# VH-VL binders against c1abc3, part 26

Target 1, 185 residues: c1abc3
Amino acid sequence: MAAGVQGESVARNYAEALLVLARKADDAEGWGALLRQVADAINNDVNLSRFLESPRIAAEQKSVVLSKALGDKVPHLFLRFLQQLVKNRRQMLIPAIATEYETLRDAASGIVHARVTVARETGDEEAKMIAERLSKATGKTVVPHFAVDPSILGGVVVRVGDTVMDGSLRRKLGMLRRRMGGTRA
Short names: E, the ipSAE of ESMFold2; O, the ipSAE of OpenDDE; V2, 0.75 times the mean of E and O plus 0.25 times the DockQ between their complexes.

## First folded at step 9 (VH-VL; framework fv_recibokibart)

Design s1 (at its last look DockQ between E and O 0.79; V2 from the best seeds 0.80)
Fold by OpenDDE, look of step 9:
Structure s1 (fold): chain C 185 residues (1-185), chain A 122 residues (1-122), chain B 108 residues (1-108)
Amino acid sequence: as target 1 above (185 residues)
Amino acid sequence: QVQLVQSGAEVKKPGASVKVSCKASGYTFTDYWMHWAKQAPGQGLEWIGEIDPNSGSTNYNQKFQGRVTMTRDTSISTAYMELSRLRSDDTAVYYCARDSDFWSGEPYFDYWGQGTLVTVSS
Amino acid sequence: QIVLTQSPGTLSLSPGERATLSCRASQSVSSSYLHWYQQKPGQAPRLWIYDASSRATGIPDRFSGSGSGTDFTLTISRLEPEDFATYYCQQYGRSPLTFGQGTKLEIK
């Protein structure tokens, strides 16, 4: 479910809050990793996702399950944080929160996450090259997240935050067409 | 001012249950988690568990799991701790304590109830 | 669980003397999650030091907290008669939350 713009904002707010807690715990990386694990579990375990998403199950019951499952395995306030999400019926935002958390955490370390759209699946070498190129261009360490969209025909479309860099063949061709058509007017 | 007022002393037999109350005042009851602690005579403090008065969510010390139930009545700003299957070693003073602001990341017990003595004797 | 060990168990001192109380954790605890409480006989515990080194409201400046990792200390620079009590350290990092066994500060 594409968390609408509003969902993204909410996720970011929670991520910020969690980061504050994690920093006080002096373990921003560890907390991020735990959050990612939970996010992955939600994404990969159908039973878990159904359980958490079910409106038939009371928040309190979900909270108890979290307590039993995580208990002493995670920092106390981390568990509490998850329980707060459940309380607010925001538990399904955990994957988005995890992403935002990582973005925020890494930004503080000079790491930038970029969404990179390509026309076809990229190999490891190509991915690395793209990452390096983006890093060089921005002066930051860029971690690319790839998406495949054949409609761009070729090249790459890069999104960093609200900034979009469209280096796609689709765009280039469009520009050429406009230049060629302008001569007929 | 913040106040936590607990119910009076209890005398119970082994196997019975006891329910201690903690009435909160001077703050928004649902905004802070409530903790419970045990202190046996002449001994230190032991954490029993916590409850979110807003959601009713609870976290228990495994030592007490299966025997402890924490509840709340938001209409009267009162938290409850029930301990079942009482035994002699449950004889202790039980305290409720307010958790500090969770979101601030400063988690400590800033206010305590006066304590409730529970005596378990044959 | 994180075990907090306080030392000494009993500390006998006179007014005017310096008191040093130790709290050792079985594993590393963030300073933000280490707190001290004072308890007098027949009374409930009271928050005394939070975040390892911050004095609670109304706590005299003769009290100080320090430490990091696994070793934490509560220091009273000059003991006053009202300072004689039992002090407990507490960790809030991991479940279950735990207390030290306490140090009883008694008058010599």
Scores: ipSAE 0.869, ipTM 0.960, lowest interface PAE 0.5, mean pLDDT 93
Fold by ESMFold2, look of step 9:
Structure s1 (fold): chain C 185 residues (1-185), chain A 122 residues (1-122), chain B 108 residues (1-108)
Amino acid sequence: as target 1 above (185 residues)
Amino acid sequence: QVQLVQSGAEVKKPGASVKVSCKASGYTFTDYWMHWAKQAPGQGLEWIGEIDPNSGSTNYNQKFQGRVTMTRDTSISTAYMELSRLRSDDTAVYYCARDSDFWSGEPYFDYWGQGTLVTVSS
Amino acid sequence: QIVLTQSPGTLSLSPGERATLSCRASQSVSSSYLHWYQQKPGQAPRLWIYDASSRATGIPDRFSGSGSGTDFTLTISRLEPEDFATYYCQQYGRSPLTFGQGTKLEIK
């Protein structure tokens, strides 16, 4: 499989494993918040990102830095999990692991994540309207994640789980239904 | 089958260092983290820290940070704990203990060494 | 750190009696990370109960563990002579890992 797909499959496996540990700790929400904080630090701190990804720094040294920084501030097995990622050279997947973890955790509560691709950035009011409309259409609580792709020329593309709901595609499907003699019953 | 055998008793003066060994047998040494604990005479147990024998990664109790160094030699399946700048309240029995399988989500110390008495006296 | 307080410090009983040993945590600990060890004089500790209530291999069914949150209990329904020892609870949830100070179960 492509590198991106391989990375997503590996990230999901680690997220599943972490969720097992977090549930035994009776704190799936808290461990998710911690994982998101680490992921955000990796994404927003170029020095941390370079340190973690550098092949010139031994895994042991990266692990020691994690221990000193987090040792008494996080659950013990959470620290051990991060150290295992470093040992396996998977620490740069932590942002993807956090996303997969959140998806797995939210699935049991009727919350679904939607990728919403728009032609240009949305304001807060437009974002709320899109989330409300998606929630009504799916019967679930939808948490939208917006991305901008000008190539869709003003349309909106929505992916919720395995279902793709494209405004342009939905319109074309309606036209095809009419051409095939569909009814409005 | 699983066995942890520690080095013999030590007598040290304040300010010295001691290095205790723990030789593992009956299992794959690098598959399980190793812990160290202190038990002062007539007292309870205190966790010192842990080491991954495969990677050399360590986590220390902050109380011992700066004075403890844990290492290992995988060729002879042996873990080491060195405690420096010894003082009289370091007099204790020191144990190594094997962690259970991390990924099972049921971590506990399943096998222990016999203990090593370290005596620190003027 | 999570402080584990065991009570009583010493429990004097006769064979055949029921023993109840308490372990109280300074903050909530998942049952999956609360363990009990037995230690006899001159010996290393031995895993006795794990996950608050599961007996280690070979531990007699007269031993039972229970509890959740901050309060945990080790019960011995009918004391045998070999049961007189010191028992420690331990938490594995947060660094530093900690043990209770022990309850010495001694023959009256």
Scores: ipSAE 0.739, ipTM 0.891, lowest interface PAE 1.0, mean pLDDT 86
ESMFold2 (binder alone), look of step 9: mean pLDDT 92; pTM 0.941

Design s2 (at its last look DockQ between E and O 0.73; V2 from the best seeds 0.80)
Fold by ESMFold2, look of step 9:
Structure s2 (fold): chain C 185 residues (1-185), chain A 122 residues (1-122), chain B 108 residues (1-108)
Amino acid sequence: as target 1 above (185 residues)
Amino acid sequence: QVQLVQSGAEVKKPGASVKVSCKASGYTFTDYWMHWAKQAPGQGLEWIGEIDPSSGSTNYNQKFQGRVTMTRDTSISTAYMELSRLRSDDTAVYYCARDSDFYSGEPYFDYWGQGTLVTVSS
Amino acid sequence: QIVLTQSPGTLSLSPGERATLSCRASQSVSSSYLHWYQQKPGQAPRLWIYDASSRATGIPDRFSGSGSGTDFTLTISRLEPEDFATYYCQQYGRSPLTFGQGTKLEIK
């Protein structure tokens, strides 16, 4: 990944800052939707992406264009946040910032993402069972993301967030593993 | 401690331009956005726009777009607002006001200049 | 733009009375972006209440702010002669930033 781990840390810092502003506005959901819309525009509009990325266009000029295009259509501090990103030459991180913002917002609302590695492809029924048990075990709503790794013989490996799974999750998953009855599909 | 000192009163003819200055002291000039507001005689306050002294970026009230230019000189900690093609209803006191710290999330005008009276008369 | 309508336009009261100043927004405004300023004749405005209800430094506790959404109130529980001034509400949520037209508080 060209952005690397350092790029993710920078994106998280900006996402944390934006979430503070959005909470003061009492609209963490709406600001997240706006941020995603800007991120999608950057990914899908070649003229916008070229404009924002160009080193031949001064940051001031980019900020003026953003002000004219968005000023009356978004919260004022949201515009100021985008202008700060342009000033710091971080506007191309906006898609990563949106992803980090969504993760932070979901964590606060009791939603957490889990990486679930299985030995064989999981059917819809098994996926729902795993998600339900993880949600009960964590006390949060778990959104699982499945990956297949045949090298794990007959097992399920779960990673919640950026930390390793604790022992209480492993005990509850041990019960689930016994009920699945095997690793072959 | 924090002070915003504006340039003196001006009398202008219709069609002329005026450039009002706002000199900041007692804080780091480039760390805070600066706003400008208009108050016509006996009337309330109207926001004109804002400038980031560090980058020169601006946001203008659409009503003034095309006639207002905000600039700054960071070497003397001074913000400027220029209003062109003056007309009689531009007669007003013009204020600069410092924005509170953006990252604290407390967006209000915490310090104001003393005001500059601009009179436009034929 | 978000229009802030203050009422009454002029409020005439005696020292010791309770004053209630209203600010109504044409659209919902976060309390975090609704502020009040005091202005005396010949002076610049001064920040008085921020975030709808928080007093600026040095503002007496007889001043209180309240409200949310579209309706906001500045209350002076016991009017002192020095409280004579015009009070403006301001929203910072949407461009253009806007002020109410002001309530002139006259002490009888």
Scores: ipSAE 0.786, ipTM 0.907, lowest interface PAE 0.8, mean pLDDT 86
Fold by OpenDDE, look of step 9:
Structure s2 (fold): chain C 185 residues (1-185), chain A 122 residues (1-122), chain B 108 residues (1-108)
Amino acid sequence: as target 1 above (185 residues)
Amino acid sequence: QVQLVQSGAEVKKPGASVKVSCKASGYTFTDYWMHWAKQAPGQGLEWIGEIDPSSGSTNYNQKFQGRVTMTRDTSISTAYMELSRLRSDDTAVYYCARDSDFYSGEPYFDYWGQGTLVTVSS
Amino acid sequence: QIVLTQSPGTLSLSPGERATLSCRASQSVSSSYLHWYQQKPGQAPRLWIYDASSRATGIPDRFSGSGSGTDFTLTISRLEPEDFATYYCQQYGRSPLTFGQGTKLEIK
């Protein structure tokens, strides 16, 4: 389930906190990768997600499992960070936190993540072209995240932060209709 | 001022258990992790584990895993370390130490208890 | 685990002399996670240097810490009688947290 707006805000705050720790460790990339791995595990392992989501299981027990599972495999404070999430009952935000972390980390490096909506599945070459065009347009390195929405009929809708660029065929057709109908917007 | 006061010396037989207490004062007990360290006679320091007093979450050194249990009583700002199945090499001074706020980027042991001598002898 | 090796094991010097204590890590440790403690006989350890180079509260300026990666150093520019003690380095980067074996600074 996509975290609501509130969840996203919370996730961002945690991501910021983690990034501070990761920078102190001089390994923002490594910590991000670890966080992504944990996020992926939650998303792909039904047993893990059920375990972490279960209100019947005490936070302390979840924390112990994390300790045993990750222990010496991750930075000490990274483990504590996860345990803090469990303590605050925010462990299910880990995937969202991972995304926000990457966004924040990459922003510092001139990398921008964009949500790209397309009408149909894109091939690798098309995806690359879109990424390049967006990068050129923004002057930053753009990492596109694709979503398929046939209702746009064609073209692309791009969201970067709060900015939306609608280059969809749906929009173009709408504009054409307005022009043909003599309705001056 | 911050103070950590530990329980008194203990003499135990092999196979027994010992529970050392650490009473904290001068700060909010639940806001800081508490560590425990071992120092054998004439030897260096060894980290045993840590506890979050607010949640009861613990992380143990694998060397002690299965024999050590850390707990806390927040009502009296006291941390406990219990070591079971004692053996002669468990003879040591045991210290509690407060962890500084790791969110500030300064994770270190800023205050220590006075230590508790535990002697394991037949 | 990260092993911290301190050298020398014992350092015999006189008041007024310069002391240099080394702490070597088996793998890289962030400076933010490398700390030093002083311990005198019969007493608990006391935080001395944190973040590799920052003096704890009340620590004289004759003490300095430096280093990065795997090599860290504690330096006392001019030894005072009260400085003779055992010094331990500690890493806070990975579990288990570990200490060096200590350097005993004794009076010659």
Scores: ipSAE 0.866, ipTM 0.958, lowest interface PAE 0.5, mean pLDDT 93
ESMFold2 (binder alone), look of step 9: mean pLDDT 92; pTM 0.940

Design s3 (at its last look DockQ between E and O 0.71; V2 from the best seeds 0.81)
Fold by OpenDDE, look of step 9:
Structure s3 (fold): chain C 185 residues (1-185), chain A 122 residues (1-122), chain B 108 residues (1-108)
Amino acid sequence: as target 1 above (185 residues)
Amino acid sequence: QVQLVQSGAEVKKPGASVKVSCKASGYTFTDYWMHWAKQAPGQGLEWIGEIDPSSGSTNYNQKFQGRVTMTRDTSISTAYMELSRLRSDDTAVYYCARDSEFWTGEPYFDYWGQGTLVTVSS
Amino acid sequence: QIVLTQSPGTLSLSPGERATLSCRASQSVSSSYLHWYQQKPGQAPRLWIYDASSRATGIPDRFSGSGSGTDFTLTISRLEPEDFATYYCQQYGRSPLTFGQGTKLEIK
């Protein structure tokens, strides 16, 4: 768990750094999109992931592959950024960096990302409703990211940054039980 | 003070290889990318490529890809550019140039070597 | 690649006159990635203007840079004898990094 938090912190730092570069390039959105594409490629291409994760492959070799693959297709400093990650053996954080980057970018635009836990898969309409409700409640545009956890029994658990809003049936039932049990004491 | 001192002039035959050196001083060699540029006689500047001295990572201009190899020796703060399969149009002054700090997002060539003339003649 | 076209190729002026040098990019370049270098015969280039409008250390205030998008300008308000040289613009936005072909500022 500690390694996860540390990783998140590192990812955020890189995201901040990249955002600075992207803003200077006057293309924070474009750079974010490119980063997401790279992240998706890592997540979806097993060969790429294995290649990047392999400690048997020198960082220099990984860097060369990145150069050949992306080369003139991406901003020069974007490529450099990726190569810096490789240099620091942080290339596997790219998906996390992408997420943090989007969070940071959007925050600047009044967009907030929320993790929404539901008991069952939500349909598009329900997802939209949740997004709207959260947006209304926060006064910001909320982009929900859904996770399914049947153990909450119903309702929603929302996490925005370090803030958790638990509107789950599990919690409600727990509260009721406590209220009912307190009358016996 | 920052200084980049390049190796002396070279005369080569077509098909040969040349390796130019650039010795850096006055700063931490591994903290800055090093660039190489070509300037043919009476012509403008052409970017050849760059190297991260800390990692050895390189990015080359596709025009030179396959013929250029950039390396470094961190123990002596020296960057190298090797150009192979030389031809007459490779006759030029070659410059090394230090990149500014990457993370600040202000990327420019702030210091240059004095240049190395490479002459390719039959 | 991004092509930088400088104009004019040669600019002949006298000391005391105003010089205007143009650099046009084939596609948009962030001002943070557009730089100017001065080069005198037999010497290496020297950073002159960075980020389109910032003077490098030691560069006189008679030099100014401006522009955005695809059009950039280097201006010398009052030419001094030491200002006669070739000036190159450079973009650092995309690989390969590229230079303009240069404007030679010569004494009339």
Scores: ipSAE 0.877, ipTM 0.962, lowest interface PAE 0.5, mean pLDDT 92
Fold by ESMFold2, look of step 9:
Structure s3 (fold): chain C 185 residues (1-185), chain A 122 residues (1-122), chain B 108 residues (1-108)
Amino acid sequence: as target 1 above (185 residues)
Amino acid sequence: QVQLVQSGAEVKKPGASVKVSCKASGYTFTDYWMHWAKQAPGQGLEWIGEIDPSSGSTNYNQKFQGRVTMTRDTSISTAYMELSRLRSDDTAVYYCARDSEFWTGEPYFDYWGQGTLVTVSS
Amino acid sequence: QIVLTQSPGTLSLSPGERATLSCRASQSVSSSYLHWYQQKPGQAPRLWIYDASSRATGIPDRFSGSGSGTDFTLTISRLEPEDFATYYCQQYGRSPLTFGQGTKLEIK
């Protein structure tokens, strides 16, 4: 989860830096998974979160705890990156940094996320069909996220990424909309 | 221009401690982490650990954890490595080495001290 | 920890000959984290090759590094008298940082 508008910009800058390091390690996916695990630990372990948040604990003591806990379990520069965040008092941004890293990694890999609003609940087979057609239409690998809104009545509304869907994509998806019970687009 | 100058050779008895110094010049001391390595007579190199001179943060090789303490004095650009409860197999040359720029993602040890011989004998 | 095994332990050759030094890692290491150092008796190590294949400043082009994954090589195409020394590979990928045990390159 993002920490706010200014926090998102700072988190994105750190995510970009980490992605550079991870690509030098030839393991952008693995470093992303590690970062997500650390983020989840911060969110789910009250004692860890309290320890990292506390202004009464010196940065070098937090750094030593990270070293002992993660030491030989993670890439060395990944540990050094976390220690740099602690030094800069940005360690509570780790969940936001993880989210930004995943977005940056997916964008570079041709993966986009789409919000798909449907009039009634869709099954796994229909979800696969929608993902396949969206991927063909966009030329990218689309990960759909479904929401149900019965008031739509017209079948399917698709938003891809954070940009306005163009008319070509809307027309191509109009045939899919009609097949799912929507009115002619 | 970058120089790392270490303290002189030392002879110690088993059970004692030794503190080796490494004085840096020719660069901003607090901008680069400092490493320490051990080389026993006729043997290869073994990493002991590292310290961030700006914050004092450390990472130790677990083999040495509990016996090694790394510190620094930024007012004189000097790093220290103290090894306690000395044993005969601690007889070695000890080196400090500067870490290269972290943000490039290609770190290595770019400058080394001349080494400090520590001899542990009864 | 990642163990680096260098072979041969000692390599006896004459000036003008080609030398090949091997470094094998117990698990995969990114080429960006695999480095070579040269050390002569009584001296500190010196950075020689970084990033598996990039020469440090001032290193002659008769030295070349190659390899990826678990197998890395330092090659000297035509030995000069000043090249006889011990060479260490190092990995910076996982703590503890580790060095190979060294290959001593001696005059035959």
Scores: ipSAE 0.826, ipTM 0.927, lowest interface PAE 0.7, mean pLDDT 87
ESMFold2 (binder alone), look of step 9: mean pLDDT 92; pTM 0.940
ESMFold2, look of step 10: ipSAE 0.823; ipTM 0.925
ESMFold2 (binder alone), look of step 10: mean pLDDT 92; pTM 0.936
OpenDDE, look of step 10: ipSAE 0.877; ipTM 0.962

Design s4 (at its last look DockQ between E and O 0.77; V2 from the best seeds 0.82)
Fold by ESMFold2, look of step 9:
Order: structure tokens, then sequence, then C-alpha cells
Structure s4 (fold): chain C 185 residues (1-185), chain A 122 residues (1-122), chain B 108 residues (1-108)
């Protein structure tokens, strides 16, 4: 589904803004880790998620709870950023913002995330080989995220970032297809 | 021209409360956070906290948590700081100060009120 | 909290001399969050230097700021009579926001 295109644009804008702040703090990695921790808490703690989502709790109350819980534990502008999200009723986008932030941070450091769909569950050795070949083909450090879809009949489908793979990348990946399905003995 | 004009000096007894006002002009009041700071006689500056005038959200220095309440009235572009359970070491000049543009990523206090002397005497 | 220790507490100099004011933080502070304010008796503080080294609007170029990490410096290359005041450093990186105790620059 093509749902959430507007939400993705909003999340990316917030992620871009946060990355600027984090770079001025000289700590893009640390702010990313903090953002991921908050995102994971929202995804995994039903009480926190209900609290942040509830329209019956004033934004000021949510902001006070964040200030009390985080105030002396995080950079001051990181807290202010979360409070801005609460003010704008965007705090439920924090998981999406974290994902966009990680993508933007990694792009600046030569890291690229790839979505790799395989016909069968991959072992650690095979996963490492796929990551190495994708990194070699792209000229960047590739972090693969695997999904299994048996319907592709033993093939491999790779998406790198938001773009389709170019023709030269397809040629370099031909060896991966052979290895994945190469039982002929 | 940005201006922050504070309420006049006050004399209070220990245990009382004081509420200092800070009226803003020359800019859009709700677009910038407001800070409050304390300067005891012959001493340096101490941050008390801040308020977002648009939402009413606050962050307080833990030292003042439980005794300070910051509020605002957007219809008259005025921020308030109330300090309760006053004691003699609360005698100080209290300043409001405007935060700079948050989204620039270069926050500092760009404009200050003239200060309000609060004297706590038994 | 991040403690900012300024030295010296008082600096006595004559017009025309060079002044060097130190601010030391108990933890690392990004230069983007280290600021300097000037205060004269009976007046509110005024923003003087922001981002460790950038002069606020209208501040003469005889004032310069430098430093990173835990050590920051405000330098006045050639003192003018109007420069004698108290100078505070301030950090905006971690709550609570904190100021140094000040360096009083006084005329000898």
Amino acid sequence: as target 1 above (185 residues)
Amino acid sequence: QVQLVQSGAEVKKPGASVKVSCKASGYTFTEYWMHWAKQAPGQGLEWIGEIDPSSGSTNYNQKFQGRVTMTRDTSISTAYMELSRLRSDDTAVYYCARDSDFWSGEPYFDYWGQGTLVTVSS
Amino acid sequence: QIVLTQSPGTLSLSPGERATLSCRASQSVSSSYLHWYQQKPGQAPRLWIYDASSRATGIPDRFSGSGSGTDFTLTISRLEPEDFATYYCQQYGRSPLTFGQGTKLEIK
C-alpha cells in the first residue's frame, strides 16, 4: 500500500532537523541512540504508548512527564525536540523519525540499508556474504535487513535505499542468485 | 524593537510567595521560549527554568522544582514566574530572558528584562 | 550538572592592555552551546559571544572567543574604557543550564 507518504515526509523533515541539532552537539551517534531508545519504548510499552497517544491528556502534562523523566539524562535540546513533537501532536511518529534519522546519518557516513528478500531463511555465513557483495557493488557499507518469501522460488530480491538497482549492480549480484540456488550435486 | 519589561521590586516575608511578570513587545510572543534566572546580591547567575508561551510547557532547574511555577498570558504577551515558600536566600534580582530561535540550533538568551528585585526579610 | 569555573575571579588591567578570561567546564560542552555575556553594575546581562567564538551583533572585533571541549577563552586584544565589566560564560548543552561565577574585569 502507498499509505503514509505524507507521514514519511513529515518524519523525514523532523529527522533532518534533529540531525542538524545533533551535529552541532558533535554527537549524531549518541542522539540517534537516544531517539531509538525512545522509539523502542513507544513500540514496546503499551502504557507509555497509550499515555502519549491519549487526547484526554493535555500536551502540557505529557511535556512535564518527559521533562521529569529525561530532563537531566539527555541533552537539553533533545528534550526540547521531544516537547516540540508533543506540542505538534507528532510524538507517535517518533519510531518513523528514528528510522529516517538512522538512514540520513548512515548516508552521510557511507552506510546504506538494503532490504533483501530471500526464498529461504539465511544462515549467518550466507548473510555476511550477501552484505559483503552488496557493499562491494555499491561502494558503501551495506547493512542488510532480511525477509523470507518462498514464493520467489529461490531467488533474491534486493532494494537499496529508495532507488531501484542500476544495471551494473544487477550483473554483480548474479553470483548471489547462483549461490542461493546452486545445489546441483 | 524587542523589549522585555518586568514588574517592580517586591518585599516579602519568609514563607510567602512572589509572582514576577515579564511583558514582551516587538516580536511574536508565542514563537520563542522564555527563561528565568536568579542573581543573588554580589553573586552570579543561576538558571531557574523556561516556558514555551504557545503550549505552556515548562522545564525547571531541579533546585527550584516544587517551589516554582511559570505561566503566561498570551493575550497580553506576558510571562510570569511564581516562587513559593520564600526564604532569605531567595533575595535576588530575577530576570526574564528570551531564548533565540530553537530551529537555528544556536540557542542563547538574546534579550533580557531589566530585572526585578525580590527582598525576603524577616 | 555542568559546573563552569571562570578564572581569574577579578582581573585588574589598564586600558590598552590585552585581557584573557578563562572558562572551564566540568564536562565537555559543544562549542555551539557555550556563550559569553557581559554585565555592568545595575544592568541586565547582554549577549556578547555565542557558539564559543561568534560575536553578537554590534560587538567590536577586539573581542574574540575560542576553545572547545572543557576549555574556553574570551580575549580582548586592546582594552577600551567601556570594556570594564563582569563577563559570564554559559552552557546550554545540559539541564540545568549553568553560568560561570563571572570574571570581573576592573580598571587598574
Scores: ipSAE 0.813, ipTM 0.920, lowest interface PAE 0.7, mean pLDDT 86
Fold by OpenDDE, look of step 9:
Formats: C-alpha cells, sequence, structure tokens
Structure s4 (fold): chain C 185 residues (1-185), chain A 122 residues (1-122), chain B 108 residues (1-108)
C-alpha cells in the first residue's frame, strides 16, 4: 500500500512537471493526448511493456528506441521528458503519469475526475447520469471513472481527491444494523 | 563560471572520421544536455544532435544519422562528437552548446564552446 | 522540420538608427521555444533573446523581441557600433531543432 502511494506521488510530480512544459508549449491538451497514447500503447502492447520493463535492457537503448519511434512526431521536449523517465527508471509510471496529468490539466479547467465504485457494471446512460449528478452536486464538470466492486452490494462510492462519499448499500445496511442493535442495549 | 572548451582544429581526408571534444566546467556536467551544431563557412547554424551526459541518451538530426556518434566521459566532464565518413561538405566549425534547464521549460543554448574547425580536403 | 526564414538577409544601417529583424516560421512555434542568438565574426554564437521576448543576461534594453505564432521580430531601438553582427533565430519546439539562415546587420 505504501509503495502504491509513493508511486502515485511520484507520478503526480512528473505530471506537474510535464504540465509546466506543455503550458509553455501552449498545448496542454495536445501533450496530454500524446501522453495518453503512449500510456495506452504500454498498456495494450505486451511487447512494448516488456521492453520498457526489462531491466536487462539498458536505459540508453530504451531511449534510442523512443527517439526512433517518436522522433519528430512529438514535441522535442516531450520526447526528452520520456527519455528522462527512462533514465530514472520510471517509464512504467507513464500510465499513472498520464492519469495525473489529465487530473491536473482538467482541474485547471474546472474539470474534476472522480472515482466511482459501483456494485455492477454500469451502462452508458447510467454513467452519464452519475456524471451529471456529480457535476451538479460539485458545481464542476465531473468525469467519472468507474470501478466495479460487488462487495458494496449497491449504490455508489465516489472518491474525489481525498474526499469519499459513500452512498453504498453496504453502508446503509451497516447503519441500520447499528440502529437496530442499539435498541437492544 | 560556465565554460565549454573544445578541442583544436582538425584536418581530415574524405572518408576519415573526426572526433571533437568539449570539456565543460563551472557547473554539474551531468545535469544539462549538451548540443552540437555545425556551421559551414559563411553559412548559418545547423543542429546536429544532443546528448544527456547523465545517461548517454542521444537524439540526432536525421541528416547526420548513421554518421554521427555523441558520447561523454563524466569523469572528466567531457562530451564528444564523432563524425564518420567525412566528405568535403563536412568542412565547418563545430560547436558544443549547453542546454538550459530542461525542467524549467526554458530550452535554449545558454553557453557555447569556442568552436572547432574541421577541414575535409583531399 | 520547421523552417525559419529570416529577413532581410543583410541589413545595412548606421549607428543610431532603428533595426527590425524578422523571423518567420513554416509552422506555428510557441514563443517559449523561439530564441535569438548573436554572432560576431570569428566568435561563437551567444544567446541574445529567449522566449521570444526575454533578454538574456547582460543584453541592453535597446534590444527587444516580440511575436507569436509564425512571425517573430527582433528590434534594436538605437543601434550601437557593437550591435553590428549576424543574428539567428532558433526554434526549440520540434525536432530537429532549427535555425534561421541569419540576418547580417552591417554598418552602412
Amino acid sequence: as target 1 above (185 residues)
Amino acid sequence: QVQLVQSGAEVKKPGASVKVSCKASGYTFTEYWMHWAKQAPGQGLEWIGEIDPSSGSTNYNQKFQGRVTMTRDTSISTAYMELSRLRSDDTAVYYCARDSDFWSGEPYFDYWGQGTLVTVSS
Amino acid sequence: QIVLTQSPGTLSLSPGERATLSCRASQSVSSSYLHWYQQKPGQAPRLWIYDASSRATGIPDRFSGSGSGTDFTLTISRLEPEDFATYYCQQYGRSPLTFGQGTKLEIK
């Protein structure tokens, strides 16, 4: 758990740094999109992920591959940023960095990302409804990220930053049980 | 004081290789990328490539790809540019230049070496 | 690659006059990635203006940079004898990094 939190902190720091660069380039959105593409490639291409994750491959070699692959297709400092990650052996944090970057970028634009836990998979309409409801409640544009956890039994658990709103059936039932048990004492 | 001191002038024949050195002082060598630029006689500046002295990572101008190799020796704070398969149009003054702070988002060449003349003649 | 075209190629002026140097990019360049260098004969280039409009350390206030997008300008309000040199613009936005062909400012 501690390693996860530390990783998140590191990812956020890199995201902040990248956002500074992206803003200097007057293209925070474009840079974010590129980063997401790289993140997706890492997540979806097993060969790429293995290559980047392999400790047997020197950082320099990884950097060369990045240079050849991206080259003039991306902003120069974007490429260098990725190479810095490789240098620091943080290349596998790219997906996390992408997420943090989007969070930071959007926050500046009044967009808030929320983690929404549901008991079962939600349809598109339900997802939209949840997003709208959260947006209305917060006064911001909320982008929900859904996770399925059957253990909540129903309802939703929403996390925005450090704030958790637990509207789960599990919680409700728990409260009910406590109320019923308190009457016997 | 930041200083970049390059090696002396070179005269080479076509097909040969030349290796120019750039010794850095007055700052932490590994914290800044190093660039190389070419300036043919009476011409403008052309970017050759860059190297991260800390990792050895390089990015080259495609125009020089396959003929240029940038290296460094961190023990003596020295960057090297080697150009192979020399031809007459490689005759130029070659400069090393320090990149500014990457993370600040101010990417420019803030310090330059004095230049190294490389003459390629038959 | 981004091509930077400077104009004029040669600018002949007298001390005390105003000089205007243009740098046009083939595609949009962030101001943060547009820089100017001064070079005198037999010397290495020297950073002169960075971030399109910021003077490097020690650069006199008679020098100013402006512009955005594809059009950038270096202006010298009142030329001094030491200002006669070649000026290069540079973009740092895309690989390969590129320079303009330079404007030679010479004494009339």
Scores: ipSAE 0.871, ipTM 0.961, lowest interface PAE 0.5, mean pLDDT 93
ESMFold2 (binder alone), look of step 9: mean pLDDT 92; pTM 0.941

